# Miniprotein binders against q9ydz1, part 27

Target 1, 329 residues: q9ydz1
Amino acid sequence: MVQGLPGEFEDYLYRVIASLYRYAERLVVVDYPSSPTRRSIDLIVSLPGSRVVLIKAIYDASLISKKEVEELSAVANSLGVSAVIIAERMGREDLLTGVVYDRYGVNMVNLETFENFVSGREEVYVTRYKDIYTVSISSEKLREKRLEKGLSLGHLAYMLKTSRKSIYEYERGVMSPSVEKAEKLVDILGEEILEPIDILTSPRKPVSKRDFDKPEEALVGEKLLELGFKVSHAKRTVVDLVAGRSGEEGVGSRIMIVVKRSREGRERMMSRIMKGVKMGSILSSSLYAVVNREEKSLIKDIDYTKTIVKDVREFINDVSRGRVEENEE

## First folded at step 9 (miniprotein)

Design s27
Fold by ESMFold2-Fast, scan of step 9:
Structure s27 (fold): chain B 329 residues (1-329), chain A 95 residues (1-95)
Amino acid sequence: as target 1 above (329 residues)
Amino acid sequence: SPEELREAIERIYEAIRIVLEAFELEEQGRLEEAMEKYREAVRILEEVLKELEKVLPRIDSEEERKWVERVIEFLREAIEMYLEFVEELEKQLGE
């Protein structure tokens, strides 16, 4: 199945890139794999305040599946960075400016909303989940302002034409009001009850799945899990494994690993390693190429990548002894 | 069934953890114990491989069939790798 023309994907990606150059301190384009609908990550940006964001950019978000979004989410959570989908539509529905949508637990916004958020021009207050629009409110401020006005739960419920239980649940933070009810709440209690949404928070319901690709990958992944890293296996980006671990002082270790994929030629593996170097730089992550005996000889002839090359036993023994090498780039 | 696939996955990762123990034993110079751990892991993976090969023809879902085929290929490669580790240790101990 052909879904979308190649030019549509490229045109939108370049529009997003051009926009992000205005706001990003650093930007890396992840153009691997080459198919936009099979790629989990298109861009990585560093925003002011050392905030790093993994971005999936696609005009129509219905053209990517749960698999791509789950990998984006898992990689971001393992590295302790943010993730967002930038899109203009979802099937036949256009994304509204100022609204955060949910796509398999990842925040999705249109480009204008992203620009307004990162520039500080406009804050975001509205979330769309399935067919329902809700407004973000501060439960604590809602209760505070209700009590200041001398209103009981029942009086406020009557004014909003809702139940006491709904007001109670708003004040507990388990339910958010509709746009109509939020407008009435603001009229009664003031704008201070509104809470801006951080569109760049960690993705909801992170998935760190065990998947089967290469034996080296499985051994490395399991060892890193034993050592307390959050690990994600990846098949839809330049690296095969991503791992992150936080220290007590907030100092973290990040590791990205490239493993030779089945029937992968030297040129393709080297291309992934080179792209991985760029990703490692913006993510402040060590990059390892974990290779078999034959592949180690092949890669040693190419010192230009600044990648740490290990066979699987060398890598596992090194990390077991706390010897995580850093890229010197 | 989903339960059979879950059990297969758990057994595969038990074998992987046994191989990681073997790596640690090799670093300690405990080569005979390391070899026995590699052999134990191979035995487990061979059992899982045989079970999955029996189930594969019964899978109606194209997506599930492709996933099981991927796991079977993974198992063949893992068994080959661990047998190479055994062979290396046999050569070291054979003198």
Scores: ipSAE 0.618, ipTM 0.890, lowest interface PAE 1.3, mean pLDDT 84

Design s28
Fold by ESMFold2-Fast, scan of step 9:
Structure s28 (fold): chain B 329 residues (1-329), chain A 95 residues (1-95)
Amino acid sequence: as target 1 above (329 residues)
Amino acid sequence: SPEELREAIERIYEAIRIVLEAFELEEQGRLEEAMEKYREAVRILEEVLKELEKVLPRIDSEEERKAVEEVIEFLREAIELWLEFVEELEKQLGE
């Protein structure tokens, strides 16, 4: 632990929370684990239109590793919700307002950009990837406007001082133009070719590994995968496993699971369960605690947790028979 | 070796699937078959554990050594849990 770091992280998080209260219908603070740099998710917000977003909030994004971002991405993908990183800096570089950055496949924006987007005040068109700024365009509108003006791929390429192949790739959505080329395209074809970026998308990178810590997690995870769920293991948040599946007739299922972690006492597990209840509510997810027989007796006395308490065999039998509470039609 | 670790992990997931089959057999009241499956899964994990314990002292890379140690810890916990399943079933079948 470093003396100045906890206050610095807390101050920025409070700034983000204060901003989000103006726009969010619901907000949950995920304060577990206690170390901000080891935590994959800081906030969960519900925005108008039933949009749920997992948020990592950190002043300097260089202080978070690939492991935290990959877990944020995996959890969001498994639950079918959006993820975003809100930050002001990336090491020595300040994040520009109106620009979406890519951080290991998760969209990263500064707070001002996020506020402007969710309020509808200002749309975002610019992406920074691999030190290159590109402008989001509609491939369909680009082709439509080019043909409307009677321009061939070669003619437009000549006007932009680029290759015919580049125009072809823009029209296929394989490549986005630089700011300079986008400006010329707008001058020739009109601003209607510009396409605003939805910064609240599902993460693009897949989960690479199962990475389970406990035998119970491996059994549960494997069974859920067999049943067609998208499953992610978590080490840097309140829950140990998350799973999601598109249901028949459009009804989806979301499951979050808490399992006792190595070197974890009863108090820490109960704390995670209580925090998990809040997460389950905003995510419309069932919450299970997978425990041994001895632990089950202790937890069962606390019915106000809204947690479904099972041992590993009971859980696997229940999900095998389609007895997933909250999403069973 | 990364290749040996990959093969070990594949065998571990084979054992996990066998345990899931045993759970299904138990639900069907096929207790003797379930017990046989639990024992099969334990045998696989014990074989993998012995192989990894044998190669662990020969690993010079700290990163690779740590990865193997984590798998060994997982195997020990899994074997203990699977053996509890066997013991419960033996008590149900025995007098």
Scores: ipSAE 0.639, ipTM 0.894, lowest interface PAE 1.3, mean pLDDT 84

Design s29
Fold by ESMFold2-Fast, scan of step 9:
Structure s29 (fold): chain B 329 residues (1-329), chain A 95 residues (1-95)
Amino acid sequence: as target 1 above (329 residues)
Amino acid sequence: SPEELREAIERIYEAIRIVLEAFELEEQGRLEEAMEKYREAVRILEEVLKELEKVLPRIDSEEERKAVEMVIEFLREAIELYLYFVEELEKQLGE
């Protein structure tokens, strides 16, 4: 098979980038690590309305594992941003246009569906979970239209060849109808009962796992958790740790941290920091390099105006006193 | 076993919280108490390290063995870092 050739992964990524340039206000390409199947995030885009989205782009989603998707989900949740997977296939199955798929708690759509959604050309109403397709409906409008037409729960159930309990659960918003049942509901009650899906929702919260990479990372992570941040460790992207706090009471805080990895030389660490600067800008996030005294000499040529260099105690002291600097752009 | 590794990880996070308490004590100028906390954290990590080193040769699964080796590497680095904190405070207290 032709799968796994670097040029083919890049060709699809370029197709996605070309599409995104038509709609995005800002776009950052995350090309670290270099292997597409080991990378959790490929693109970060800023859409109108200050909406930021982390994107994994791969032609065949079966080529990425739970590890990549869980990290994408965790990073997005910690930063309070959206995540989506853009793909054309899942193994031997082609993704249908107009359908939102679930991949380990992250919404997955094909490129055409994504373009139609962001352009406002076509709404999305159908979700696939495992082997089941369901249609998104407005529970309030369903009940309103049923009552307006003088139909009881039992009468509507009879017309749909379903149970009274099913209609009740639809009207409670705890159950969604199949495509066949939704078509019949529209025929009886009108299209107003359909509710478009926002494909750019925040992903489902991942199961919390604590990894032991570096002692400085563990200390920083625990302190940020104590201060009320949502924290995620990362191994499949540019940064080693991300943290965020809710912005509901004003300006929220976002922090990204780079720590020197085992056997990592100056060039690799500097490359990650430079890429981290670009990520921090689009995410409106502070970027910290948490280093020891010896490691400061390895990154002396970095742009210190964009990256805040601290040892672990200096960093913990800064965040404890609320001295987190946020990148405005 | 996976249960023993889980218990080891819990004890490691107990030591991490003790170190964070030591940082707070240092900021308050309570240097002797901070030093005692760092030493307590080191003792916990040294005990966990010794326990995992004894278990390592008995692990048949290469994946489980690799996971334990990574935790051992973390423990060695953490002990070294916390001992460095002790040394800094010993110098400061000697003035």
Scores: ipSAE 0.634, ipTM 0.900, lowest interface PAE 1.3, mean pLDDT 85

Design s3
Fold by ESMFold2-Fast, scan of step 9:
Structure s3 (fold): chain B 329 residues (1-329), chain A 95 residues (1-95)
Amino acid sequence: as target 1 above (329 residues)
Amino acid sequence: SPEELREAMERIYEAIRIVLRAFELEEQGRLEEAMEKYREAVRILEEVLKELEKVLPRIDSEEERKAVERVIEFLREAIELYLEFVEELEKQLGE
């Protein structure tokens, strides 16, 4: 929990876990791969309101690269769930409580901000973007309050020492005011113009890459894309492929797939499948092991009620018929 | 070049879609047509592999060279897999 102690990465992760146990309905620890700087996802939590969140927890976010964050983002986007990075610092900069930071399109907050948000104790209004802090405002309320006060775009701009265009863009929701200008807006129009930030939104930029290591992954991935799934290849977590269909009506399905990695032994593959069962449970996702004849010997002891074992042709034929969407007990 | 790699990837995904079509044909019992589709996909991948192997020695960038090497490794594994599908169907058709 304190920097400089042995097990700093593990201490911080346990601090985050202890905090989340107070608020989460369900929590799964993703401890694969074993190295925290190579792992894209550390925790999966189910929060009240059926909200599922993929969490990367690391004390210093500068210790993870774009690769880990892009995979976190891609997996969350493909599954239609939220993602967040929980950290205390970014290199030499400490993360401020009440501020949402951007890390390669994923929301990043400190633990205190996360706790305050999920508990409902404190709203978040401030975003850090390219070295500037901006305040979240309701464009509709801003316009409404400006008109109630009889102020033109030009009059409000003059009072704020800004351009008419800036006020117009605030009211369109394409630009957010600085802290200084937001304070002046609140002084003139009232605090009702402030809009709380939902830190558990989907990642801002979808990441869809056709980056497959094995021919079986490429065949499965391409077929799922043809069927309208969002697909992501994963190298830094328990599973090798994730897929989901997103719909406005909430209609969709989630599929996770494990394939044998290069030079991977029986014990490691079995461990990944067992961890995948826990991951699938909290995500309400089907878990498939796509295997050849040799690999079936490695997984013969698997509980087939929790993992669906198929070869690549069987999987593709099943998904074409919609069978993978059925929750087979 | 990035353009050559992009063209190679487009041809690789064409071959993948042909193999997916072969799976459909097998499911329908159209085994000879499926086998011809697998052979067509193999021919495409072998052509792409040959082209990438020719350009590999001329790549000055370490990053680009490693990217092409990864695609070459993928192609070799894909060709092997698709040839296994052909072999399985040849045995089945011979019975």
Scores: ipSAE 0.632, ipTM 0.898, lowest interface PAE 1.4, mean pLDDT 85

Design s30
Fold by ESMFold2-Fast, scan of step 9:
Structure s30 (fold): chain B 329 residues (1-329), chain A 95 residues (1-95)
Amino acid sequence: as target 1 above (329 residues)
Amino acid sequence: SPEELREAIERIYEAIRIVLEAFELEEQGRLEEAMEKYREAVRILEEVLKELEKVLPRIDSEEERKAVERIIEFLREAIELYLEYVEELEKQLGE
């Protein structure tokens, strides 16, 4: 936190926002919670082709922990959307343009790489995992081009100064060549063997974990799991629960839920609900405020569009009967 | 300790599933059966709470201690909520 100041975080976030405005069909800024290093999601963008992406934007990715990244990953997986981290450095190391890094199972790129990818100016071929850089290749095209050139596995291995087993494993798709080996492969077989990386893939599935924040969250979460939804509990964003389910007629595929947090006043909860409306719109998600009877009386007089207020039992009854939809009145 | 914590979590979610079952019974108008299910869930959670309160002082790991403290807070809130459900049904049934 020594290297990060509030103004520096805000400056980089605005730089990312300015770049995204050129390419995004829609963009929502998630400014809750207020601390950038405690926030799991900074931006949600809708890109051409109906692609929705959850974005964490921070100049130095070492300033966020596994907790923030795992929540980003879990929320994206539950909603069936993409996630990416946009950063310029990782501690003492600057992120290279054209390279996709792995951060707790989420793709991480610098801003220039992201802009080049979404604009179609330059494709990405290089992945860094731990301490090694590898190049993405098409195993099928590699084999095809090798055979067209009349080269055996041994001949190609000799030319690359590598083992026959390495070429075999490249052609099986179980190993990727280093940058140096890939350059030689391109020189011999042509660039057609390169396979571009989609940096906006879904993150790797997070470790299964149950949160014990509120009993209402546990009841709702367990019911949604029983009904086949993928559910994530959230503590580092606007909503407390997100759920997604695909391929079922007559039921909404995405649900976001706000529950009153411990020591949270009415004003704070209403602020989160209002921010949740913006998130629900870009995510095509139903937004629910799930409250107990006493809590319902506190927010009953507030007329919000696009937010469905339910008692926990009312919500469970509605979702059990396939009555899940956004209130757009 | 990790195995004991996992067992405690499983018992908590067993109680949660019993409460979901009670909600379904209430929807069917089976109020006495629903009340029995809420009471059963409360009994399970009270047992887990007592067990966790007893072991909390013996936990050496700060990370594990904080996790158990959060679960204890959750249990107290859940018990209070489910007891409110029991009270509502007792009033409806005249008990």
Scores: ipSAE 0.602, ipTM 0.887, lowest interface PAE 1.6, mean pLDDT 84

Design s31
Fold by ESMFold2-Fast, scan of step 9:
Structure s31 (fold): chain B 329 residues (1-329), chain A 95 residues (1-95)
Amino acid sequence: as target 1 above (329 residues)
Amino acid sequence: SPEELREAIERIYEAIRIVLEAFELEEQGRLEEAMEKYREAVRILEEVLKELEKVLPRIDSEEERKAVERLIEFLREAIELYLEWVEELEKQLGE
C-alpha cells in the first residue's frame, strides 16, 4: 500500500493539524509509537467549551486494527473525554462528507466533516452503521409536525412509499429513515424534524479493566479500581495506564502512569515520559513514572517538575491517602 | 480451556489483593505481618505458575497458547518482584 509509506502518513497528519489549528484552543501531537498504524492516538485537542478530544488521524482507516481503536476508546472512556477517528477512506471506499461512520464503536468522519462540525458551519445528520445509511431525526418533532399537517400514519406512509408501521417506528425512535425517505420527510414536514448528531459523543465500547502486562501495572490498576477509578491499560501510546474518576460538579481526577515496558531501554522510557508531560497538561492529568530503585538511578538527571517519580508501593500509599488529587497542578 | 484461564486469572488477582493488604500493613509498621502476606501471595502465584507450565505443552489452540505464555511471563515477573520485597523485609527484621 502506497499510503503505508512514511511520507503519505505524515502528509495527512500535517493536513489535519493545519486544519485544527484554526479551531483548537490547544493541540498536542502524540508521536509515539513512531509507526502510525500501531499508534492509537495521534492528536489531543482542546476545543471551545472545554471539550477535550482524543483523535486518531489516518488517511485510510482500514490500516488500523480493532486493537488501536479499542485502546483509543478505552483511554477516552477512562479519562472522561471524547474520541474520534479522522480519515478519508476505508479500504476502497471514500468517506462521504456529512456522514458519521462507526469503526469498532468509535465515531469516524472525514476531515471536512470534522471542520464543518467544530466551526459550526454545518451540522451532521447522517450515520453509517453496518453498511446502512440513516438520518438522525427527532421522533417527537416528527409526530408533532405530522399531526400539525393533518396527516395520518397511512397518508404519510403513502407519500414516502413506505408502510404505516415504518412511520410508527420512526416516531418511536426504534428505526431511523434512509437518506431518500428523510429527504421526502423534510420536503413534507420541514427541516425542524432533523436532529443534529454530536460527533464528539462518548465511545460506545466498554472499558477494558484487567489487561495488564506488568505486575506493577496490575497492582496500580487494581488499587485504582478499588478507589472508584475507571482504569485502562495502554500499549499503543505514550502511557501504560490511565485512570479517571468523576468528581462533584463535573470536576474529576485523572491519572496517567508510565511503567518500564518489556525490552525497553532508558531512551525510549524517557521519551515516553517527556511526551506524557505534554499529554498530562492538555488532559489536566497527573503524570506518574512508577519505577523501581534501579530505574530511578537511570532517570535522576532529568527535570521532572511535571512528572511525579514513585516506587509502586509509594504510589499506592499516596493514592490510598488521596494525595494524588491534592498534589495535582 | 477458557474456563481454566479465567480460574488462573482469578487466583492471580487474589494474590494481587493480598499484596495490596501487605502494603497497608507495611505502612502501619506491621512488618512481620506484611512479610507473611507477601509470602502467601508468592505461594499462590507459584502454584498457578506450576499448573500453567504443566498444561502449556498440551495446548492445541494458538490463541490459548499465547494467552498462557503471557500469563507465565507475568507470573515469573510478579514472583521475582514480591520475593525481592520479602528479602528487603527479612533484612529489616534481622532474619
Scores: ipSAE 0.575, ipTM 0.879, lowest interface PAE 1.6, mean pLDDT 84

Design s32
Fold by ESMFold2-Fast, scan of step 9:
Structure s32 (fold): chain B 329 residues (1-329), chain A 95 residues (1-95)
Amino acid sequence: as target 1 above (329 residues)
Amino acid sequence: SPEELREAIERIYEAIRIVLEAFELEEQGRLEEAMEKYREAVRILEEVLKELEKVLPRIDSEEERKAVERVIEYLREAIELYLEFVEMLEKQLGE
């Protein structure tokens, strides 16, 4: 169902993995579903400072749709972790190093930009939204430096060959200057007005997914929402539901749930559970398999230290009473 | 129509809330009330299923038809699951 050569996707993914091994404390490869253009998450990394990042890695970002990116965004938002897309091109256009692009509210950078950022070699200051390049500035420092130099809004506007309204909007943080205007601002006021972009921030326009494939998913999802969790349904990764809730002193609770998918055999469900074990470990998330009585007998022979097997009623009873198992020893 | 599908989905969520209420009633040992809630949820879903089955042959758009077919499949599975809950409580109450 993918155009092009399968090896091209695998080669780029492994190039990204090789890069991440130099910087990540932990890395998990999410190789489900097998089609890279239908998969919402390719990698999960733990970076120094306890930063967990969900990564979509694809050479040409035009090959993924809004559905993949929205799921990446929703999962990251529900779990309270960061998300980024690493790509080299967008259709006919190559991604520029040092620029962060917007892809449906998720930050997108090329691999060189990602490496420079996480290594601390180069900060990122330039964003591209649609066809417009802008430079990140500190509105507060811009105003401070303008006043220190004794410049009025009109004087600075004249020097930049722009309107007073533009300078006012820059100082309000409503508008960001073009590269040309930012270079002139730096010449006049100094580089201290520049503000580095954190490319690993939370998605800017997260969408909660409430469409469910199975009645068990719907019951579990609705109950978790009632209990104050942020919940997202997933169709394009290992697990079917993810949920997160802020805890005391910033320590949150995370739950991931696997439910048998339509026409799914035992072998495929077991494969998803085993991959979910690895995801749960790096995300510090509980992993549940919500199964009926027949399905429960089929998976009883696995190691339950990593997966909590419940039927729908048992699961809902457990979470209602605050009984959530921890994945950690 | 998109409006009919939206109304169907709203009624599905109504049935889900009723089932969650039934789980709470079971926890309280109120098994007969829980069973009646499960039956109420089944009745709602059976009504939605009948309505969508009547609309399905009149849908010209292939994309819209597939969306309605997916909801019908969900409804059949949800009805079956909720009826299993009813059967479990019927057996328990018969003891």
Scores: ipSAE 0.640, ipTM 0.898, lowest interface PAE 1.3, mean pLDDT 85

Design s33
Fold by ESMFold2-Fast, scan of step 9:
Structure s33 (fold): chain B 329 residues (1-329), chain A 95 residues (1-95)
Amino acid sequence: as target 1 above (329 residues)
Amino acid sequence: SPEELEEAIERIYEAIRIVLEAFELEEQGRLEEAMEKYREAVRILEEVLKELEKVLPRIDSEEERKAVERVIEFLRDAIELYLEFVEELEKQLGE
């Protein structure tokens, strides 16, 4: 019952891409690593309003693990961009249109829900956690409308066939009503109590577990953390490290770093750097290749206009002195 | 144990911070002090490596064994890199 065929993964990805072309200002396909179940990010899109979204696209979300989703979340959080999973099913269960699911702290929707949201055609109000469907309510508006109608907590509870404690907890935002209760609330208080869900939120802060891949990554990561960057190490995408820091008046620094991976040859490293250039463009991020003397021979023919080549000491000296370069045409 | 691995990781990051200090000293032209800091970091990493190599054959958990193996590989790579920094400074100083 589990999908595992490469052609099926590619077919769904291209269906998602075709849909996104209608709404995205820019789109980059992240086709590394080549295995879709090992990739944390499949697409990056720029939507109207300079909103950038990292997308994991997979027909059956049960085929990706916590590791892929946590990396998607961490990368998005470090860069200060949004993340979403687009999928049609989760194991035996099909995803319902109009419902936001939680997958390891990242919002997951089906393609139709994503298109309806970004087009402005339909807003999303329903979340599913485990086996429970709840409706997003504005606690402030719920209380305001209840008082405007002259209803006590007990009176509204009676009308909904629920407890006074439930109404109190709805108004405190610690509990959300079922679909049935929400329909009754709307009938009594009006649609203004409904709170649309922004499916394109920035993920929560990543777990601060230290990653040990390359010593250069550890040195760079630790230095960037000391300088106030949010840093994530990556093993399941084009780059090995991402970092972001908020700046004054919308000016910020985003840095992506490529380091030679274990058992990786020249061709693969150069391929990752070239793909990293495309990612840097849509993310407005500088791209660094942090290399030693041997590794410089592997990437000697790279386009240095879009990739900044440094050894680890040069990089750390530059960022310590405030010399961070943004990706430019 | 997972707690012992976490302590090893903390010591590794202590050595990493010492190396970052050495980079700053090297930038200031304080090459002998930088070299001493690199040697200090190598000493810490060599101690951690020896401790983990002793524990590795006695680990029953597959998950924990793989985690320790990854840290050992990192330690070997880091020691090699830091010794290259020492060698470069020895050439500059004539030592």
Scores: ipSAE 0.633, ipTM 0.899, lowest interface PAE 1.4, mean pLDDT 84

Design s34
Fold by ESMFold2-Fast, scan of step 9:
Structure s34 (fold): chain B 329 residues (1-329), chain A 95 residues (1-95)
Amino acid sequence: as target 1 above (329 residues)
Amino acid sequence: SPEELREAFERIYEAIRIVLEAFELEEQGRLEEAMEKYREAVRILEEVLKELEKVLPRIDSEEERKAVERVIEFLRESIELYLEFVEELEKQLGE
């Protein structure tokens, strides 16, 4: 089997970083865990308009499994931010520029498509699902333009060499035309019928992971769920839990939590906390280290000024009293 | 079996909710009730632990065996933590 070496994965990641650096207001590299095929998130970028995007960057998307993509999706959903996969291949197939692919419910595009979208240079209209390419159209505009030109469903169907039922389904929004049919529709009705795709979509379905590794994670996770947070356990990134809750007028709170992992040395936990500080900053998230009393003393000595250090009962009491709430001024 | 594992997780989350209730009772100064809730959660987790330890030698799948081993480790650590809560309250109550 063909597998990339760490240097080859880094080469593609650096290419993605160099490209994104031109468009991002802020960029954070997530380099934990060290294995690129086991990381759920490689980059976090802040784009103009305060849009935050979690990015998985890998040359061949077939090298990551459902586990990595589900965690990317779950973390994004819990924090209320966007997620995207940037890749050049999916196994035997190259990703085409201008096409959005589906990978376990997350939008996947090649780097050129992402650059064209975020720069405003080119909009994206084509989606691939399985082996089928379809074009995004406005059902409302399609019907409007058809009626303005005095065309019946049957007349338009004849012109497109398709059935009346297909035109009807396009106008209901339950079916999208092929590239060939869409080109003919544009020729007849004008390009105003096309509807650009937002590559940076939020997950449509609630996604949660309750696969806790430590008693503190389980207690904290369940308490946050009781308080109305969307919570996800993470195993393939810097933090162990992420939680988000919508506030009044769209102002919400975000919490990320680091807990000592099983058989984890002190040095690795401290490294994760330091990396978590960078993630918290770009995500406008509170960062907590939930530790025992002995660990609390050690962490204080290292001066993590942007990390709030608590034992599990202290954390649960604080969050129950609303003391952990983050507000925009 | 998958049914036994599903039942085990349901009981684990029941114990977690009992511990969260104990935190609330402790905050209210109802220390004896809190201590009984911690002990109840420990009893549930000890029962689940014994059941999973009996099942473990019968698991042929390496992937499934490793999953159960992780749950057993989680249970042992949870029991240890909850017993620390009990010991702390016993000291406060002076018995």
Scores: ipSAE 0.593, ipTM 0.882, lowest interface PAE 1.5, mean pLDDT 84

